# Designs tried in a protein design chat: VH-VL binders against q7dma9r51to147. Part 32

Target 1, 97 residues: q7dma9r51to147
Amino acid sequence: GDQVIYHCTVRTLDGVVVESTRSESGGRGVPIRDVLGNSKMILGLLEGIPTMHKGEIAMFKMKPEMHYAEIDCPVSAPENFPKDDELHFEIELLDFS
Below, E stands for the ipSAE of ESMFold2; O stands for the ipSAE of OpenDDE; V2 stands for 0.75 times the mean of E and O plus 0.25 times the DockQ between their complexes.

## First folded at step 11 (VH-VL; framework fv_umesolerbart)

Design C6 (at its last look DockQ between E and O 0.74; V2 from the best seeds 0.60)
Fold by ESMFold2, look of step 11:
Structure C6 (fold): chain C 97 residues (1-97), chain A 129 residues (1-129), chain B 107 residues (1-107)
Amino acid sequence: as target 1 above (97 residues)
Amino acid sequence: EVQLVESGGDLVQPGGSLRLSCAASGFTFSSYYMNWVRQAPGKGLEWVSYISDSGSWIRYADSVKGRFTISRDNAKKSLYLQMTSLRAEDTAVYYCARSPEYVYTSGGITKYIFAFDIWGQGTLVTVSS
Amino acid sequence: EIVMTQSPATLSVSPGERATLSCRASQSVSSNLAWYQQKPGQAPRRLIYGASTRATGIPARFSGSGSGTEFTLTISSLQSEDFAIYYCQQYNRWPYTFGGGTKVEIK
């Protein structure tokens, strides 16, 4: 039930940035704010973020079913997102409460 | 047997260049993040750089950024460090080190752990006039 | 950058006695802390990760404790092969940083 605040950058295994919250990678520079157990989140974040601690930068690799290829995924994939690919997620956990 | 073997350490003059290699065997090299860690004679350990399993994510310590380039060749199971603009402060034993992975719930998500479980024996780089 | 400070720099201990090594981080690293042993002319060997989890094959006399900013490595009954330099290392965020080391030597 805790609130989490994090930056996320997603890249293909070939190195192409496909989505990022960071301004230097084409995002808005605004971190995501979610509530664990309440906010709609992809499975990979629901499993990965609880393994992290405040201030941690973690590197994850996620199979498609852990992001937007999840059966009955509660979140819509961004436009042109490679939802059938295994992808790297860099997560910086800014805060937890 | 899991093994990492560094090579290419040499005596070079300041401003010079050198390329280090690390040959991996006994594990699926393409599944792991790899690191360079160095140790100046009589001194402690300093992390230098990592490179992701695919080669597309790279980080450097500030002390080497812009002068060193990490790379890998997964087909050859090899890790490299191209060093340029070498300084006396770069004198060290350079170690190749593996970041283990941790596979969580269902096997669909992997987290990479930078607590290095496998180290090579190192190769000495000496930068001296 | 997270600075890791180890104390003491040198610890003189007799075989069979307990050795206690300290490591302090300049900011919280939670449990993302590893301990390494290094003998002369050899590469470091990982002893502990996750602050308290022994790596595979590490004898039970090695134990780690702590969380946040303060960590301890304890060797409960020092053996002759344990005289070495010990380093702590945080892996909470890059750049991953090591402490300056504690040399454990024969008293």
Scores: ipSAE 0.689, ipTM 0.851, lowest interface PAE 0.5, mean pLDDT 91
Fold by OpenDDE, look of step 11:
Structure C6 (fold): chain C 97 residues (1-97), chain A 129 residues (1-129), chain B 107 residues (1-107)
Amino acid sequence: as target 1 above (97 residues)
Amino acid sequence: EVQLVESGGDLVQPGGSLRLSCAASGFTFSSYYMNWVRQAPGKGLEWVSYISDSGSWIRYADSVKGRFTISRDNAKKSLYLQMTSLRAEDTAVYYCARSPEYVYTSGGITKYIFAFDIWGQGTLVTVSS
Amino acid sequence: EIVMTQSPATLSVSPGERATLSCRASQSVSSNLAWYQQKPGQAPRRLIYGASTRATGIPARFSGSGSGTEFTLTISSLQSEDFAIYYCQQYNRWPYTFGGGTKVEIK
């Protein structure tokens, strides 16, 4: 599979940041490194990231079935995470190879 | 007919404040991101700010950050720009513009791209002593 | 920020002639590039998005091409109503940025 490196910020419909890789949003400032198809990844990201280009910043809206509420979601939602609500994802694709 | 109409432009002194409004009609306002783009007299276009459909995401150009506040009222189909600490270089026609285009949608995921497809006619803000 | 550079600043063209406008990005913007037309006293109008997709209602004589850092807007046969200023805009990375514009004027 393709290796991807990206920043990700997840917000609720109310604009609350629930997760982020960016330091300005409470994250560690460390991007995520994954391999598409061989890593634990949210379905919406698995489908959305391949549509992006290196260096692109994109906004994704994902219904529950496309993120943590997906039936076979390989990623466990953080405690008290709003997994049953629509979530908005800001993705910056840093590398795609 | 899809339409955006700006208002609130005026002459103000440096350091002053002003609130712009944009009234939307002819489309589902709450489904679109909205933007402010400005154009100084005889100059080019400068993106100022955007706000997501529900107001969850907001961004500002560095030139206005900390001074301008974008907001929206979806029930009133209105976009606002509260401007404070105005400077001479803020003098411009201010346009509201609709975005985005979605470029991918499938099974509960939608990807957005932020080109501007609808523009208002603009409202002039003049900052001068 | 990504700097968008348009050339030429002014393009003099006769009616019926081909007009070619250039837009360069300081770094790759992929195909996330739009073109706008602005006539005197009017708001901008989107012509092209995705570098090469004509917006609804835009005449076929307008076409966009390019990707990465080099882009071109072509007007195959200039009509009288086409004399205006044209702007390119990238939306690949925030902040979104516009080129300085190309004024297409009658020769």
Scores: ipSAE 0.426, ipTM 0.815, lowest interface PAE 0.5, mean pLDDT 92
ESMFold2 (binder alone), look of step 11: mean pLDDT 91; pTM 0.927

Design C7 (at its last look DockQ between E and O 0.73; V2 from the best seeds 0.60)
Fold by ESMFold2, look of step 11:
Structure C7 (fold): chain C 97 residues (1-97), chain A 129 residues (1-129), chain B 107 residues (1-107)
Amino acid sequence: as target 1 above (97 residues)
Amino acid sequence: EVQLVESGGDLVQPGGSLRLSCAASGFTFSSYYMNWVRQAPGKGLEWVSYISSSGSWIRYADSVKGRFTISRDNAKKSLYLQMTSLRAEDTAVYYCARSPEYVYTSGGITKYIFAFDIWGQGTLVTVSS
Amino acid sequence: EIVMTQSPATLSVSPGERATLSCRASQSVSSNLAWYQQKPGQAPRRLIYGASTLATGIPARFSGSGSGTEFTLTISSLQSEDFAIYYCQQYNRWPRTFGGGTKVEIK
């Protein structure tokens, strides 16, 4: 278990924000805290975050099956989330273990 | 062979306008984010603007915001920079530059790399009285 | 805006010798750093991305290292075609910013 602390902004491919942890994008400004191997996470984050270094800002394009359209996804989608769309996930990794 | 070719650079007076073009070939233009980067004579590089592959996400350097407009035409494989209210400090070679380079993964995600992998040869804009 | 500072401004090196170029960021850019080479009258050419990943087609004598705020480009055995200006560029935050360049000259 490594702990990861990160901000996440989800956009449509044309740049419209659909969900964000950042206050400037409509979120609460509170980063997500997860433990790799313990916390329930979407597949795209489980695959993408280990490719990042502390302090990195990365953008991932994720097919629906890598987020909330995964078969038996262990995490509930936010309300009105476009589960069937390919989306951009911008991640700022604040801390890694 | 991937290639970017700028055109439209000219001598113009302060306050004037100019439109730069960048023609792309040898790659799927509509899949890439595009940038303008400039270099004043004898000086370093300055990022000017970028536009996403669909054209919906645009950013400008503060030095040009409100005066320059970036656009693209994916059907024509072309990038544009409309310049207005030109000043002497806008004198530079203007490059178009391609970004990002895709990093494919087997898990159905792609990680973007926002470094400029292909550059055009540039077009000179001179703003002088 | 993240300020990128390169040193030295000019580096005089004999052919066949090692050149070491420094780049410092005003705040962490993690590993989101690229290096470019520019010869007179030519466009920049990307050498390194991700701080240490050699771009396709770039000779193995080029290498990059560092993370966070301190980065180095090394040319292990300088060739005649390597005399140029080298720029670092961060792509961690907007706006993307470049260092002022290091000119590598023949000694």
Scores: ipSAE 0.619, ipTM 0.839, lowest interface PAE 0.6, mean pLDDT 90
Fold by OpenDDE, look of step 11:
Structure C7 (fold): chain C 97 residues (1-97), chain A 129 residues (1-129), chain B 107 residues (1-107)
Amino acid sequence: as target 1 above (97 residues)
Amino acid sequence: EVQLVESGGDLVQPGGSLRLSCAASGFTFSSYYMNWVRQAPGKGLEWVSYISSSGSWIRYADSVKGRFTISRDNAKKSLYLQMTSLRAEDTAVYYCARSPEYVYTSGGITKYIFAFDIWGQGTLVTVSS
Amino acid sequence: EIVMTQSPATLSVSPGERATLSCRASQSVSSNLAWYQQKPGQAPRRLIYGASTLATGIPARFSGSGSGTEFTLTISSLQSEDFAIYYCQQYNRWPRTFGGGTKVEIK
């Protein structure tokens, strides 16, 4: 599979940051490194990231069935995470190879 | 017909306040991100602010942050810009502009793009002593 | 912020001739680049988005190309109504930023 490196910030419908890789949003400032199809990944990201170009910043709105509430979601939601609501994912694709 | 109509432009003194309005028609206003973009006389374009369809996401240009407030009333199909502490450099034609919603959609995911596809004719704000 | 630089500032072209406008970004904006046309006393009108996608209702003589940091707007055969100022705009990062514009005038 293709290796991807990206920053991710997740927000609720009310605009509250619930998770982020970015230091300015409370994260560690360390991007995520995944292999599409060979790593645990939210379905919406698995489908959305391939549509992006290197260096692109995009926002994805995902219904519950496309993120943590997906029936076969390989990624566990953080404690008290609003997994049953629509979530907004801001993605910066740093590398795609 | 899709249309945006700005109003509220006026002559004000430095330090003054002014509220601009933008009336939308011909489309589902509540489904679109909205923006303010300004153009000083004889100059180029400067993005000022945007607000998401629900109003939960807002951004400002550094030049207006802390002074301007963007808001919307989806029931009235209206966009607003409350301007305070106005400066001479705020003198410009202010446009409201719609951002297209998405460039990709599949199942429960939608990827958004933030260009400007529809513009109003603008309203002139002049800040002068 | 990403600085957008357009060149030339003024382009003199005769009707029927090809016009080529350049837009450079200080850093990569991927394909998140739009072109707008503005005539005197009017609001801007979007011509191109996604660097190369023609907006609805825009004549086919307009085309956009490029990615990353270098972009081009081409008018294959300039018509009388095409004399205007053209702006490029990146929407890859916040704040959204515009180029300084290129004025296309009649030669």
Scores: ipSAE 0.493, ipTM 0.856, lowest interface PAE 0.5, mean pLDDT 92
ESMFold2 (binder alone), look of step 11: mean pLDDT 89; pTM 0.911

Design C8 (at its last look DockQ between E and O 0.87; V2 from the best seeds 0.69)
Fold by ESMFold2, look of step 11:
Structure C8 (fold): chain C 97 residues (1-97), chain A 129 residues (1-129), chain B 107 residues (1-107)
Amino acid sequence: as target 1 above (97 residues)
Amino acid sequence: EVQLVESGGDLVQPGGSLRLSCAASGFTFSSYYMNWVRQAPGKGLEWVSYISSSGSWIRYADSVKGRFTISRDNAKKSLYLQMTSLRAEDTAVYYCARSPEYVYTSGGITKYIFAFDIWGQGTLVTVSS
Amino acid sequence: EIVMTQSPATLSVSPGERATLSCRASQSVSSNLAWYQQKPGQAPRRLIYGASTLATGIPARFSGSGSGTEFTLTISSLQSEDFAIYYCQQWNRWPYTFGGGTKVEIK
């Protein structure tokens, strides 16, 4: 059910931006739109986003098994994504409905 | 038991530079986001900057962006604030402050909390001609 | 960017009585609000976080309530060490901002 709209920036522990929705970090500047319960999402986002409220910017650290190193992960990692690394996520929740 | 001790505050002329240090003890420094918060004499509190546990994420208040640089040395359990192009408005007591973490029950994700649980006693920076 | 407004600026209260301090946010901060106490010549001390969670080591006479844009700190049965300045602070999003403070003083 619930629709979530968010920006996300992912960095290695050494500070290298691996992926971002933000234009300032090399992304398209377009937020992600997912539906909890229907959209395929990594476990870390499924666990983390429900702890957030609309308008919040939160900082998370996620172990590999909470992102693309999950066994039988339902989403494919982006090309050359460091799926075996612990990563930091900045998430801005624009909408939670 | 946990302590944060700031040092390096001094009298400096406008346009000058100064480096502040914050020594941490009694906790695993490398696990925590750290902050600088300042307070002008007789005034309220202003958040200045944070740095992530590894140093990979940094944010600044607009009032100091481009002039101040936060850094840390986890081996020395130390936090730093390099200040340049100092102005009279930068006159304040500077505190280092710790952001606690919350580890979710899965153990695989951690959220960082910017409700500062440990503060140092501060170091005074005075900028005047 | 989120402006935190505290009222009153000064609150005069007799020892043993109750103090009620108000904090308003210019936009919702949900429950991402903390309260700090600062005594003269000392660093701030966290009292409350998550709007209503009492920090470890803080006496039970302190309590917090509210969510969204309006928050209250209540101090029951004030003691002499409670005369201080109190600040609210949002951590919903950076830049993290503090209210201007409420000074609680002896009536």
Scores: ipSAE 0.733, ipTM 0.890, lowest interface PAE 0.5, mean pLDDT 91
Fold by OpenDDE, look of step 11:
Structure C8 (fold): chain C 97 residues (1-97), chain A 129 residues (1-129), chain B 107 residues (1-107)
Amino acid sequence: as target 1 above (97 residues)
Amino acid sequence: EVQLVESGGDLVQPGGSLRLSCAASGFTFSSYYMNWVRQAPGKGLEWVSYISSSGSWIRYADSVKGRFTISRDNAKKSLYLQMTSLRAEDTAVYYCARSPEYVYTSGGITKYIFAFDIWGQGTLVTVSS
Amino acid sequence: EIVMTQSPATLSVSPGERATLSCRASQSVSSNLAWYQQKPGQAPRRLIYGASTLATGIPARFSGSGSGTEFTLTISSLQSEDFAIYYCQQWNRWPYTFGGGTKVEIK
């Protein structure tokens, strides 16, 4: 599978940051490193990231069934995560190879 | 008919404040990212700010960050730009513009495209002593 | 920010002739590029998005091509109403940026 490196910030529709890799949003400032098809990823990212290009910053809106509320979601939602709500994802694709 | 109408443009002194409004009609306003784009007299276009459909995501150009505040009222189908600490270089026609396009990778995911398909006719802001 | 450079600054073309406008990005913007037309006293009008997709209601004589850092807007046969300023714009990364514009004038 393709290796991807990206920053990700997740917000509720009300604007609350619920998760982020960016330091300015409360994260560690460390991007995520995954292998598409071989890593545990939520469906929305698995489908969304391949549409992006290296260096692109994209905004995704995902219904619950595209993230943690997906029936076969391989990733457990963090505690108190709004997995049953529509969420917005800002993705910066740093590398795609 | 899809339409955007800006208002609030005026002559102000440097350091002054001004609030612009944009009234939307003919479409589901709450479903779209909205933008402010400005154009100095006789010059090109400059993106100023965008705000997501729900208002949860906001970005500013560095030239206005800390001075301008974008907001929206979806019930009123209105977009706003609160400008403070105005400078001469802020003199421009200010357009509100819609970002309409998005790509559905599936039935439950939307990727937004930040091109502008609908523009207002603009409102002139002049900052001068 | 990504700097968009358009050339030429002014293009003189006779009616019926082909017009070719260039837009260069300081770094790759993939296909996240749009073209706009602006006439005096009017707001810009979107012509092309995604580098090559013709916007609704735009005449087929307009076409866009390119990817990465080099883009072209072509008007196959210039009409009288096509004399205007044309801008390219990238949305690959914020801040979203416009080119300086190309003025298409009558020769």
Scores: ipSAE 0.529, ipTM 0.886, lowest interface PAE 0.6, mean pLDDT 93
ESMFold2 (binder alone), look of step 11: mean pLDDT 90; pTM 0.914

Design C9 (at its last look DockQ between E and O 0.88; V2 from the best seeds 0.73)
Fold by OpenDDE, look of step 11:
Structure C9 (fold): chain C 97 residues (1-97), chain A 129 residues (1-129), chain B 107 residues (1-107)
Amino acid sequence: as target 1 above (97 residues)
Amino acid sequence: EVQLVESGGDLVQPGGSLRLSCAASGFTFSSYYMNWVRQAPGKGLEWVSWISSSGSWIRYADSVKGRFTISRDNAKKSLYLQMTSLRAEDTAVYYCARSPEYVYTSGGITKYIFAFDIWGQGTLVTVSS
Amino acid sequence: EIVMTQSPATLSVSPGERATLSCRASQSVSSNLAWYQQKPGQAPRRLIYGASTLATGIPARFSGSGSGTEFTLTISSLQSEDFAIYYCQQYNRWPYTFGGGTKVEIK
């Protein structure tokens, strides 16, 4: 599979940051490193990231069935995570190879 | 018919304030990211700001950050730009513009593309002493 | 920010002739590039997005090509209504930026 490196910030519809890799949003400032198809990944990211280009910053809106509320979601939602709500994702694709 | 109509442009002094409005019709306003783009007289285009469909996510150009505030009222199908500390270089026609959306996975994912497909006619803001 | 540079600043073309407009990005914008047409006293109109996709309702004589840092807008046979200013715009990263424009005028 393709290797991807990206920053990700997840927000509720109300604008609350619920998860982020960015330091300015409460994250560690460390991007995520995954292999598409071989890593545990939210379905929406698996489908969305391939639509992006290296260096691109993209805004996604995902229904619950495309993130943590997906039936076969391989990733557990954090405690008290709004997994049953629509979420917004800001993705910066740093590398795609 | 899909339409955007700006209003509120006026002549103001440097340091002054002004609020622009954009009225949308013919589409589901609450589903779209909206933008302000400006054009100084006889000059090119400059992106100013965008706001997400719900209004929860916002970005500004550095040239207006801290001075301009973008907002929206989805019930009124309206976009706003509150401008403060206006400068001569803010003189421009201000356009509201829609960002189209691309739907994936039968509507499960929406990707917003900032290649503006609908524009208003613009409203002129003149900052001069 | 990504700087977009258009050339030439002015292009003089006769009706029926081919017009070729260039747009260069200071860094790669992949295919996230749009072209707009603007006539005097009017708002811009989107012609192309994704570097090469023709927008709905735009005549087939308009075409876009390129990727990365070099892009081209082509008008295969210039019509009288095509005399205008054309802008390129990247939407790969904010701040989104426009080129300075190319004025296509009648020769």
Scores: ipSAE 0.704, ipTM 0.918, lowest interface PAE 0.5, mean pLDDT 94
Fold by ESMFold2, look of step 11:
Structure C9 (fold): chain C 97 residues (1-97), chain A 129 residues (1-129), chain B 107 residues (1-107)
Amino acid sequence: as target 1 above (97 residues)
Amino acid sequence: EVQLVESGGDLVQPGGSLRLSCAASGFTFSSYYMNWVRQAPGKGLEWVSWISSSGSWIRYADSVKGRFTISRDNAKKSLYLQMTSLRAEDTAVYYCARSPEYVYTSGGITKYIFAFDIWGQGTLVTVSS
Amino acid sequence: EIVMTQSPATLSVSPGERATLSCRASQSVSSNLAWYQQKPGQAPRRLIYGASTLATGIPARFSGSGSGTEFTLTISSLQSEDFAIYYCQQYNRWPYTFGGGTKVEIK
């Protein structure tokens, strides 16, 4: 049940930005707002975000099954997202309540 | 034995160039983010740069951005720092440092920790006329 | 960037006594704080990470505490080999920044 607000930038292991919430990386500049545990969230974030603290910027590497290649994944991948690839996730946790 | 060994430090004139190397052994080099950290004589520590495990994602301190290039060769287990347009302020001992990783219980996610657990002995770069 | 400030600059302590070193961050770094020991002519050695977690192989007389913006390294029963400079470092967000150091002198 915790409320989380975060920015996320996803890159291939070769460093290509695939998806980002950040305006400087081609996103809308609007952070994601979710409810931990009771929201539609990929497994890697469900496991990774509880290890973070408010104001932290963390770098994660996630295997495909921890993001959009999860069997029966409750969250749809963005268009043309490389869901079968291991990816780097940079997460800035803005709020954790 | 886990080791990092820097080399290539030298006396260089202002405006010059120098390439530093760091040889890694005793661990799976290609799995880790790597860093350069420097220490001017008699001064504190300054983080210079990190490079991702694949070599494709890089960050620099503002003081060196545009002049220094970090790179790695995972087959040779080596980290590099190409330095150009050197200034007196770049005089320092340069350390190669490893960012440890934390693999979570699932085995499917890894967090990179920039609290450096392995350091090399350092290599001295002196920039003076 | 986050500025890390250490105090005191120099601390003179008799063997067997407690040494207390302070580190302050210009903004919250939560518990993402490490402590390093550096002896003359050597690279830094990590003592503490996560503000309070003792690194493997480090003697139990070293302990860390604090969170947010204020942190403390404590050396209980100070030994002669503890003469060194101690640095704090935040790793909450890049650029990763270090304090200016505290030199611990054995009387």
Scores: ipSAE 0.655, ipTM 0.842, lowest interface PAE 0.6, mean pLDDT 90
ESMFold2 (binder alone), look of step 11: mean pLDDT 90; pTM 0.923

## First folded at step 12 (VH-VL; framework fv_umesolerbart)

Design D1 (at its last look DockQ between E and O 0.87; V2 from the best seeds 0.82)
Fold by ESMFold2, look of step 12:
Structure D1 (fold): chain C 97 residues (1-97), chain A 128 residues (1-128), chain B 107 residues (1-107)
Amino acid sequence: as target 1 above (97 residues)
Amino acid sequence: EVQLVESGGDLVQPGGSLRLSCAASGFTFSSYYMNWVRQAPGKGLEWVSYISSSGSWTRYADSVKGRFTISRDNAKKSLYLQMTSLRAEDTAVYYCARSPEYTYPSGITKYIFAFDIWGQGTLVTVSS
Amino acid sequence: EIVMTQSPATLSVSPGERATLSCRASQSVSSNLAWYQQKPGQAPRRLIYGASTRATGIPARFSGSGSGTEFTLTISSLQSEDFAIYYCQQYNRWPYTFGGGTKVEIK
């Protein structure tokens, strides 16, 4: 399959955590489960995650149009999310099936 | 000419402190994740720490966590390692090293921790 | 952390001969594996990344292969300047870890 299970932490270039799945960073501690081709995902993750392997921790930098500032973005940004900022994404891929 | 030059290595007693510097030239320093890697005399290589391009995101090896602080000054094109509570096992040549980037067709960037540029190293000796 | 094990510790070879160096990871690192060369008194130099991609300026006699947990660096015809210590390193996840090195020396 095309199921991906991953942790994600998003930071501004100034180091502010703006979103995280990890409990130590204010998240629920529950990884994201997406199905490639079915789940709504930001463009940067759609390109980056398929190049990762199980157990990998990767660091991505994404301009706004590759995340929530994408025209007609299929995923809603959280309230007060810095949609116009370049952001760093730390992704831990737990499973790729 | 892309170059990294470390300095600040010295002889220090156990429990002491020392600050290492790394001067960068010939590339856009503020665009790259930077690392410290050390090598004890006659021994292999050990990754110590990285810092994000802006300076705001860091990771440390367990052996140094809580004792060492990596930092950078992008205006001065300089990387630093503040070491405290030094131990005999911290004796090593300390290298600064650059993490290259991979750019996807869309323009997103992945940082690669297969270090492409290394400095000459600076020797830290922790001995009574 | 992921433990990287290199073998042999020392490899004695004659110039012009083939050298084969082994690196094993304690768990899969997929292709996130680099090889470095280090000569006495010098910093390491990256030879290979992505398990098999030669860095720019690295002679074709150096080749890397493998994926997952087992990797090989081959020097197809050893030159006088190739006598050095070689390290593998995984970059699949932090903390990034190096093997203990293989010293290639003149027989």
Scores: ipSAE 0.743, ipTM 0.905, lowest interface PAE 0.7, mean pLDDT 92
Fold by OpenDDE, look of step 12:
Structure D1 (fold): chain C 97 residues (1-97), chain A 128 residues (1-128), chain B 107 residues (1-107)
Amino acid sequence: as target 1 above (97 residues)
Amino acid sequence: EVQLVESGGDLVQPGGSLRLSCAASGFTFSSYYMNWVRQAPGKGLEWVSYISSSGSWTRYADSVKGRFTISRDNAKKSLYLQMTSLRAEDTAVYYCARSPEYTYPSGITKYIFAFDIWGQGTLVTVSS
Amino acid sequence: EIVMTQSPATLSVSPGERATLSCRASQSVSSNLAWYQQKPGQAPRRLIYGASTRATGIPARFSGSGSGTEFTLTISSLQSEDFAIYYCQQYNRWPYTFGGGTKVEIK
């Protein structure tokens, strides 16, 4: 599978940051390194990232069944997270190879 | 018919404030990211700000950061731009513009910031 | 920010002739590039997005090509209504930025 490096910020519709890799959003400032198809990944990311290009910042809207509420989702939802709500994802694709 | 109509443009002094409005019709306003784009007289286009569909997320150009505030009222199908500390260089026609969305077969939706619908603009003049 | 540079600033073309407009990005914007047409006293109108996809209702004589940092808008046979200013715009990263425009005028 393709290796990807990206920053990701996940927000609720009302603007609450659920998760983020960015320090300004409460994250560690460390991008995520994944291998598409060979790592635990939210379905929406698995489907969305391949639509992006290196260097792109993209905004995605995902229904619950595309993120943590997906059947057999390989990634556990954060604590006290509303899994049944629509989420928005801001993705910066740093590398794709 | 899909339409955006800006209003509120006026002549103001430097340091003054002004609030622009954009009325949307013909589409589900609450589903779209909205933008302000401005054009100084005889000049090119400059993206100013965008606001998410729900209104909770905003971004600004550095040139207006801290001075302008974008907001929306989805019930009224209206977009706003509150401008403060206005400068001569803010003189421009201000357009509201829609960012379309593309929904993939997978069910995810990607926002596209290639603006497909524009209003006719409203002129803001900042001069002493 | 990504700087968009358009050339030439002014392009003089006769009706029925081919017009070729260039747009360069200071860094790669992949295919996230749009073209707009603006006539005097009017708002911009989107012609192309995704570098090469014509927007709905746009005549076939308009075509976009390119990727990365070099892009071209082509008007295969210029019509009288095509004399206007054309802008390119990247939406690969915010802040979204426009080129300075190319004025297509009658020769």
Scores: ipSAE 0.859, ipTM 0.947, lowest interface PAE 0.4, mean pLDDT 95
ESMFold2 (binder alone), look of step 12: mean pLDDT 93; pTM 0.938

